# Designs tried in a protein design chat: VHH binders against Probable RNA 3'-terminal phosphate cyclase-like protein. Part 4

Target 1, 375 residues: Probable RNA 3'-terminal phosphate cyclase-like protein, of Arabidopsis thaliana (Mouse-ear cress) (q9c578)
Amino acid sequence: MVMMKKMKGSQSFRQRLLLSTLSSTPISIDEIRADETIPGLRPHEVNLLRLLEIVTDDAVVDINETGTRLKYKPGTIVGGKNLVHSCSLSRSIGYYLEPLLLLGLFGKKPLSIRLKGITNDPRDASVDTFRSTTLNIIKRFGVPAEDLELKIEARGVAPNGGGEVLLTVPNIKTLSAVHWVEEGMVKKIRGTTFSTRVTSDFEHSMRFAARGIFNNLLPDVHIFQDHRAGAQAGKSPGYGISLAAETTTGCFISADTTVSCERPDETGELDVEKKERSPAEDTGVEVASWLLQEIEKGGVVDSTHQGLLFLLCALSEQDVSKVRVGTLSPYAVETLRNIKEFLGVKFAIKPDPLTGTVILKCTGSGLINLSRKLS

## First folded at step 1 (VHH)

Design a22 (framework vhh_7nfr_2)
Fold by ESMFold2-Fast, scan of step 1:
Structure a22 (fold): chain B 375 residues (1-375), chain A 122 residues (1-122)
Amino acid sequence: as target 1 above (375 residues)
Amino acid sequence: QVQLQESGGGLVQPGGSLRLSCAASGFTFSSYYMSWVRQAPGEGREWVSSISWSGDSTYYADSVKGRFTIARDNVKNTLYLLMDSLKSDDTAVYYCARGYDEIWEDYGMDVWGQGTQVTVSS
């Protein structure tokens, strides 16, 4: 072991593991929820470590008896085909997708992995948003469209999941720097409504309501219904909507949410709270409004994708990337700190008072995939 | 060099059938989703159908579902579109494209053929 970074707390757990692995930097994290009634790592965090062990060789994971200290020595990213991982039901598959995508790009082999669990929830980006927006953002950095795909084979909502996706990621040599400051104008909106183990009327209501919000704003709006039944509908009743706007300059801006209709079986303090159900129509209005708010904020990506955008810039070839974003999200600010900590990359940040947006510039770290194997 | 070449278009009467072919070269055909996209005179592009890399999954636009069948031959590097019960509204230039994205219709398609004209008349 050459150099180990020491850090504290539960913040940025996912990003810390990602950047540790990409930079080959061993880490030690202390004081993970040390003062909480249930201390230490959560099920989804332990499950992410297991996923890392599946996609890498020779990773070492050392967790103390209380789960409050983690020592992680990253392995070599291998990737591979016919991989299967069952995601913890404490978070959606969306929690795993972004780090897995970035790790897969720098693998020895292309990645093909089947992920099982919760496909849609209100906390993490849905599998729909990942497919419509996340994958399109990375293509801008020179990632080939070949074998870059997420197939939604079954949907599953909280609490019991039963959803299933197949993620395919090509391996690359390096990411290209970008000059991406032109927002363009919204030229089309695409969306998906779904329901599991409830009537398709929920899909229709969300679609109708969302389209109503877009009336007289633009003509090219298509919101599809992806009703799932039988084996493709998971184990829990629910419904949701994902919306994405495409601009004339190739920007993708998204918003999504999901409503679970079933309570968790386990007794907890939340069982005392009365259930609140948003009507499907209200859900459609809300998400359409969130999309318009994200468009209004400006930038070449929505608020939830700012962190990914900055990671891509920092990992790119040793050339200058220049990007425009709206108001920085807390996650984006956290991402900039983590980038500096692991990669030594600093962003120059300059507000643009004419547009209310922010322009960021950096010189990429020049990460090269030296273990790349083509066959 | 990567390229796609369509063939099989022509003039056909309503209710007739046509088989379009697309010959692929310069890339590993069996590693890609393939799609058919059409463009009617004065209209934008409309996605018609897509097929997975192995051929085990197929997708169709509602306007053609039940009438068209997409197929591929990975040994011959050829994509097919079998069109039955043709209607006047099917008149368009049909393009072969590499890639597929169900949500974005024509998104994820990075290589396009030159197109083949299908005219349904009389």
Scores: ipSAE 0.000, ipTM 0.122, lowest interface PAE 20.7, mean pLDDT 87

Design a23 (framework vhh_7uia_1)
Fold by ESMFold2-Fast, scan of step 1:
Structure a23 (fold): chain B 375 residues (1-375), chain A 121 residues (1-121)
Amino acid sequence: as target 1 above (375 residues)
Amino acid sequence: QLQLVETGGGLVKPGGSLRLSCVVSGFTFSDYYMAWVRQAPGKELEWVSSISGSGDETYYEDSVKGRFTISTDNAKNTLYLQMSSLKPEDTAVYYCAKEFYDEWSGYFDYWGQGTQVTVSS
């Protein structure tokens, strides 16, 4: 029996639900945007709770009338096949993929789920980044590669989505600890440009602009065009680019963005992210520059993947993991606090002034999937 | 159980002064070195200062020597950073941190929530 943890505010909503579920710790969250013009839980937050009810048995969700208070008692993670979930259009599918990947690993059955919504946006990692980078990071912790897959069946951008992905996740017994401090040298860059309901000239422009930035820096650069038409092109016009660098030591560093040609409907939505439209060429240059900046920062993962890296270390077997990252992002710092709060795992943190990187060590919590049935 | 809470940040003009406080709970304060670390928006984490559990040894980053003073009140489990002659370059979120000296000597294993310091005319 675990005591209910009491907490406040809207911060770390996904990680609070994820860690609550993985640790079987009931939680009560008060004062969720209580003083805002539109108070309480957002559509994507409520929708994430519905996804948890699909992948778990016996979860209890109690939300007050204004959405400003949530009581959550986690259920048993079951996984399963032929699951379908329609993601809220207030966030991309990437918002749901991050917690879902970790939950799926500790299910009773392997997970196979079709997710519908926005595949690419500037806020959350794109489905392309999940495929090129996120899954490869997870594989380093002893997860079988053949059963961990994300298929992009249709692309959809904001505001109306219409994208679709199929996620498969194996259920495992435990995650393996890692010693991952050698960055290596960049050996290749891979990327994808796409457009939905606009001309493929956008894909071409981003590709050639990004390639121009990498010109004379690295010979092994391949940026693909994934043009979609008809039912596979979603319901909104837009374009985007995802880039990933692979190193000689198996590190994956990524950068992505997406431009929607239709702005989100601001009527009745006060929490709308403002998007500045830019030429496709500028988008390609920008993302290529972001990738080079992430490589220059150092670390075995990019800034956006630091939180996931720390979660994987903390959930692993009771052995020491040691990892190198660039400067800690605010999300990474919050992740370390949440890990300590739910799992009691402490990270030792040592700056390396010679490289500008930071080395972190922890002993994993030793989470064991006792309910594993099929793998 | 273990908690670090920073206060005392705010807006100040160049040449001004601020005093940051960090209230510590959940461990024996005098057993550990305590540190102040800062991060300006879009920049790297920078170590600022450290103090021994007894308060007898202090260390400073070169850019803040002579301007900042770290101190502790062990009876109140409170760490302080007195900042004087503040410069626009000192604008950052300031974090209280516990140094880890067990088997992994030289690491910081706990961080506070941070307090914003803005130096602007």
Scores: ipSAE 0.000, ipTM 0.166, lowest interface PAE 20.7, mean pLDDT 85

Design a24 (framework vhh_7mjh_2)
Fold by ESMFold2-Fast, scan of step 1:
Structure a24 (fold): chain B 375 residues (1-375), chain A 120 residues (1-120)
Amino acid sequence: as target 1 above (375 residues)
Amino acid sequence: EVQLVESGGGLVQPGGSLRLSCAASGFTVSSNYMSWVRQAPGKGLEWIGRIYSGGSTSYNPSLKSLVTISRDNSKNTLYLQMNSLRAEDTATYYCAADEYELLWGEYDYWGQGTTVTVSS
């Protein structure tokens, strides 16, 4: 029998809702930031629950007066076309994309949804990283490339957003297991720089600085400028860069960040510009360095995609998946705990001291999309 | 470091019996999936059978009447008992292990093998 699972705290809120919905397991979460100055669920967390109500039928959401307790009974994943959702400005659209992607794969209908809000920030994966890296990772698990797309129609940075993306996701029967342990060698780097409501000089400076880091390492480096103006530039000034490395074995490793220019903090950050490089050049150097660090860590995915990789392995057909990753991130470890809690899938974990990487194996839970329309 | 060392191979006459041993170091036999696999000269690998962590066994149906797999947990050693040997049983015999008690067709560790020759 499926009984309500009882849990505590604010950790893993996205994954708890995602796994609850995919496993049809009702949950009760108590003590959500109960001891904090502002207790309870945050605006983006409530907004995610609203998104779940849009893409599912018959979901039940019960939140207490202080937002410190949530009871959630998942509905049937429907999907559908011509959907629209306005994301909370307390987090980027990237906060919503990963759970939405996985839910869309197991829907009754293909998903087509327009998401409005912040497209790029330093906390969540940017819409650029999602398009260049996240979508390529899921294709390895047998997801058809047709109708799997993210279109960036307008960019928007914090605090006021005004960005807009269109996500399309095919519905599938099952995910295929993978054997993915060969990292390969980096064969090319692709990137995007952008700016909103500031000069394109920010895009040029980030691109030039990042290319300077890569020029002596490999020849195939292309960083594009995606300048937006007018209605496509959102409501706040800012700039950012997303970089992705592709390997000879089809791995994608990414790094990104975004800088909001609305105002400096109370002390003023202009007095910190005693550096030789401009802030945009510093951003380009920093993200290029982060990409090289992620490549050096090894594994078939970067640190930020380890959790997604493990979710895909655990949701796949009842066959063995074997994957290589770098040092496990805290998010990845938390993901493994949540997978065991909701799906009963336990990963065998074996460090490889010769490479400094870790090999993980599991038998997939065999999730079958029973709500898929069979005519 | 994990090691599997097979022993007990050699020359045996047709109709004879032989017991092979596999000594394990660096991990515990009783907590792992353990298999015997053989390879005749010029042929591919042929699975003989396995013993699970709980002590139950499973065999290749074509070989079930010929072989018995057992272990001695106190010696951390796996055994393969073979009876009624024929010339076609001439092969190199390997011990193989999965460290995490996984019931899947991949092996984490292999021994170097021990050769059995059935001939007069």
Scores: ipSAE 0.000, ipTM 0.126, lowest interface PAE 18.3, mean pLDDT 85

Design b01 (framework vhh_7nfr_2)
Fold by ESMFold2-Fast, scan of step 1:
Structure b01 (fold): chain B 375 residues (1-375), chain A 119 residues (1-119)
Amino acid sequence: as target 1 above (375 residues)
Amino acid sequence: QVQLQESGGGLVQPGGSLRLSCAASGFTFSSYAMSWVRQAPGEGREWVSSISGSGGSTYYADSVKGRFTIARDNVKNTLYLLMDSLKSDDTAVYYCARGYLWSDYFDYWGQGTQVTVSS
């Protein structure tokens, strides 16, 4: 019998639900934004609980009247085909993709789910970054490339979304431990620019600006313009760029952002001109610069993917994983604390003074998908 | 009550000129940036031009730069778009909007005015 874990506050809500579900550990969270003007769970948090109910059997969700207390008993991860979920417009689809990916791997059946909402925003990983980078990281842990796919059918930006993606995830028995310390050298850069309900000139301007940054560094740079019109362009005007660098050792390092041209609930302000470049050109320069900064930091993954890397290591077979990362992000540190809390896995952390990177080692928890159909 | 009302659209031959106007009411016009956004048949919305509240700064989409001029009259609470050397691909409904594209603030839109460039 696993005892209910008691926790407080709004921190790590997504990871707490994910790790609760993977470890079959009931949780009780109290004091969720209890002292704020609008207390309790946010729309995207409630929506994540509804998504968990779709992909699991017999999950029990008990939320008090003010949304300040949650009791969650995880169900059995089922997966399944022809699933549909409308994501809350308070966060992008990217908020839901990482937990869905990990849950789908340990389902009774392969997962195929259609997600509707915001495909690209500046806060969560874009659907482009998920496809170019996140899925390639997962493959290093023994996940088959076949049936691991994200299809972008329509784009939608904040505030009104209207985007749509199809995620497919194979179910596995176990994740393999990794020895992943060789960074290699950047051999190519791939990217995507897009716009919704604004001119394709925004796509061209971002692409041109980003390529200008890379032109003297490496020859193999291709940035695609994914222009969408009509029903595939969602309900709000905006534009964005996603860039990924691939290394000679199979590492993927990414950076992205999105600009929404309309914001909800904003008050009109006195206008002041402060920009030297066009907004789109500035965005292209900014994201290209962020990518170069991530490459300079080192490690086998970028800062935003460190948390996922550590989750994969901790969930793997009971063997030693060894990985190299750059400076630990706040999200990565938070992830290590949550891993210890739910899985009992502790990482040994050793700085490498020659490179400024950090080497982490752990013995995986040995999560086995006992519900997977046997051949 | 904020209102934006466009006028000046119509049929013009390629190479011709039109002047669009947008009459604003219900707010302090000089305190807000104003923009023109167009939508061609079957296409998404395309930002055309923006002007600062004072009129000191103007911005243009690459597709219209050198052909269109945005202006405002803060005494008359009116926004203008002066369109020269019109092309068939300029055919669209033109909307007046309050705000800049990059300020992430288009809180009010007019009903639009049709511009058709055809022989």
Scores: ipSAE 0.000, ipTM 0.104, lowest interface PAE 20.8, mean pLDDT 87

Design b02 (framework vhh_ozoralizumab_d1)
Fold by ESMFold2-Fast, scan of step 1:
Structure b02 (fold): chain B 375 residues (1-375), chain A 120 residues (1-120)
Amino acid sequence: as target 1 above (375 residues)
Amino acid sequence: EVQLVESGGGLVQPGGSLRLSCAASGFTFSSYWMYWVRQAPGKGLEWVSEISGSGGSTKYPDSVKGRFTISRDNAKNTLYLQMNSLRPEDTAVYYCAKDRYLWGSYFDYRGQGTLVTVSS
């Protein structure tokens, strides 16, 4: 019998639901943006709760009239095939993919789900980054490669989306602990440029600019073009680039961004502070530079994947995982707090001031997919 | 112009020892991390050891930890690798490299290498 955990505010909403579900811990969250001009849960947060109802059995969601209070009793993770979910256009599909990947691993059945919405944006990791980097990180923890796949069937950028992906996730018994401290040497860079409802010249410009940054550093650089037209091009004009570096020790380090060529719908109170449009060449240079910065920070994962890495370590079998990362991101620090709160797992943290990297060590919680035995 | 010249390789029997040296020029040696990498016949490059500019921090993969020791003499612009308890699997061309391994800068600023053969 687990007591309901009481929490406040809008922070870590996605991780709170994920960890609540994985630990079978009922939660109550109040004061969700209670004093803001538009109070309460946002469209993507409500939509995530609907997605949880699709992939679980017997979940109970109780939201008050203003959306400022949520009571959530997690259900059993079922998974299943031929599932379909339309993601809210207030966030990209990437917002939903991270919790779905982890939930799917501990499902009663393998997960196969079609997600519709925004495939690429500057806020969340792109579907390209999930394919090149996120899935490879998960595979290090003993997840079968064959059944872990993300297919990009259509691309869609903000504001109107129209993209589609098919995610498949195997159900496993347990995650394996890892010893992952050797960064290795960068041996190759792979990338993807895309455009929707604009000329392929945007793809050529980003690719040329990014390759110009890498040409003197590494010979094995291939940046591919994934131009979409017709039904596969979504409903909004835009372009983007995703880059991933692979090391000799099997580390994947990534950076991505997307530029929407039209303004967001009038549904929001917040204007974008930065220019909606940037030259494609500048975008290519910027993302290539971000990749170089991530590599220089060190660690076996980039800054955006630190949180996922720590979640995987904490969910693993009751054995010791040891990992090296660069400077901890705010998201990574918040992830460590949430892990302790829901799973009781505490990481030993040893900064290495000479390299600027941090070594983290924990004993996994030993999460076992018991529902797999009943299926 | 960055120059790295390795020396000290040769034929040794299993259980033997060798000390490799790397003479560096063309840059402020004490300001850079230095690395040893090796390439076994028909295999890719493998990281062997690294040392901070001051010499205060060193790192090794488990395959050589306890057997190999990296060191440097900043006054002489020289990097060393002391190799003890050598095994046939240690047979490789050993390269000295400048900058961080993560960039593959070992390819731009790597020396010609020195061959180490461990056999009876």
Scores: ipSAE 0.000, ipTM 0.149, lowest interface PAE 17.3, mean pLDDT 86

Design b03 (framework vhh_7uia_1)
Fold by ESMFold2-Fast, scan of step 1:
Structure b03 (fold): chain B 375 residues (1-375), chain A 122 residues (1-122)
Amino acid sequence: as target 1 above (375 residues)
Amino acid sequence: QLQLVETGGGLVKPGGSLRLSCVVSGFTFSSYAMAWVRQAPGKELEWVSSISSSGSTIYYEDSVKGRFTISTDNAKNTLYLQMSSLKPEDTAVYYCARSLYYDFWSGYPDYWGQGTQVTVSS
């Protein structure tokens, strides 16, 4: 019998379930939005628990009547092929992708899963950013490129989704430790613009505006227009842009956003501002500027990928990982606390006054995929 | 329905030539980067060649540079791979792929064809 870890509140829900599952540590979470007008777990949080039941065997989930208390006993990560999951429309598919990716790596079988819902929103990393940036970050940790893929079969934006992706993840034995402190220089910028149920003029306007920002800074810029129509265009009008920079040392830095032309019927944990539609040109300028800001901050990953970077370091073999990042995001700081709580891994944090960046070191927990089937 | 259909594979002797064709339907061909990717028995997927949507930017894997030529015919919605000076190590299933990016970096095409077998042996 392993002691149940007790914790409170709605913070770090995804990471708590992920780390609980990877460490085989039962958890009890109390006081989940207990004092809010609508108390308890949100639809996407309950939906994530259902997804865990699909990819694991013998997980036990106990939720009280108000959704304000969760008891979770993790199961064995199985993975498997021909899986299908309909994601809650209260968050994008991007909310589910990071936990699924990490769980899939430590599964008994390789993972192949079809996810349906919202492919792009301003809150979670888009499916485009996941393909261009997230998957390339994990390759640094010894994950093979073979069978590591996200196919975007249909796009769908909030509120009604209708998007569809196929995620494949190889199962591994262990993650390799990394020494990743050299940022290099930006050598390429790649991007995708898209629109659903609106004119392709939105795609062109975002692309034109973003290229205008980059043309005097870098020659190797390619921004693609991924126009979707009919069955591949989901159920809601919108448009978006994803941009990624590759450096000479193999770093990938990204920025993205999406504008939904219809307002959502329901919103989740974070309040989504009911903002007037941004002009597409302004959206292109904004995201291009965000990418340049992320590059200027330094580090081997952008601010949104810091948490994933630290999770990978902490889960790696019992060897020293050393990484450089820009200013730590609040999500990254919370990730470090959760890592310590579940894995007992402490990061040594050293500011680099010459660059304004921060160097972090840890010895990995040495997670081994004991359930991995031999080929 | 989006469809990529590869043809032109077969058995050839070392030093021989083959031309692979990929006919596409269900999307605007001239708006996408296109690629040829191969997989030899027991090996990982290898990105062979890519061509940008405009046709102006072309990538070749080092082992095929000077031997293979990628091209497109927008009027026929067809991607080609002209292969010359074929070697036994070119033996693989060759896949036509639609890609968001013209270069090797993405490694993750949106859609793949069924593949066509190329065997170089004597």
Scores: ipSAE 0.000, ipTM 0.169, lowest interface PAE 15.6, mean pLDDT 86

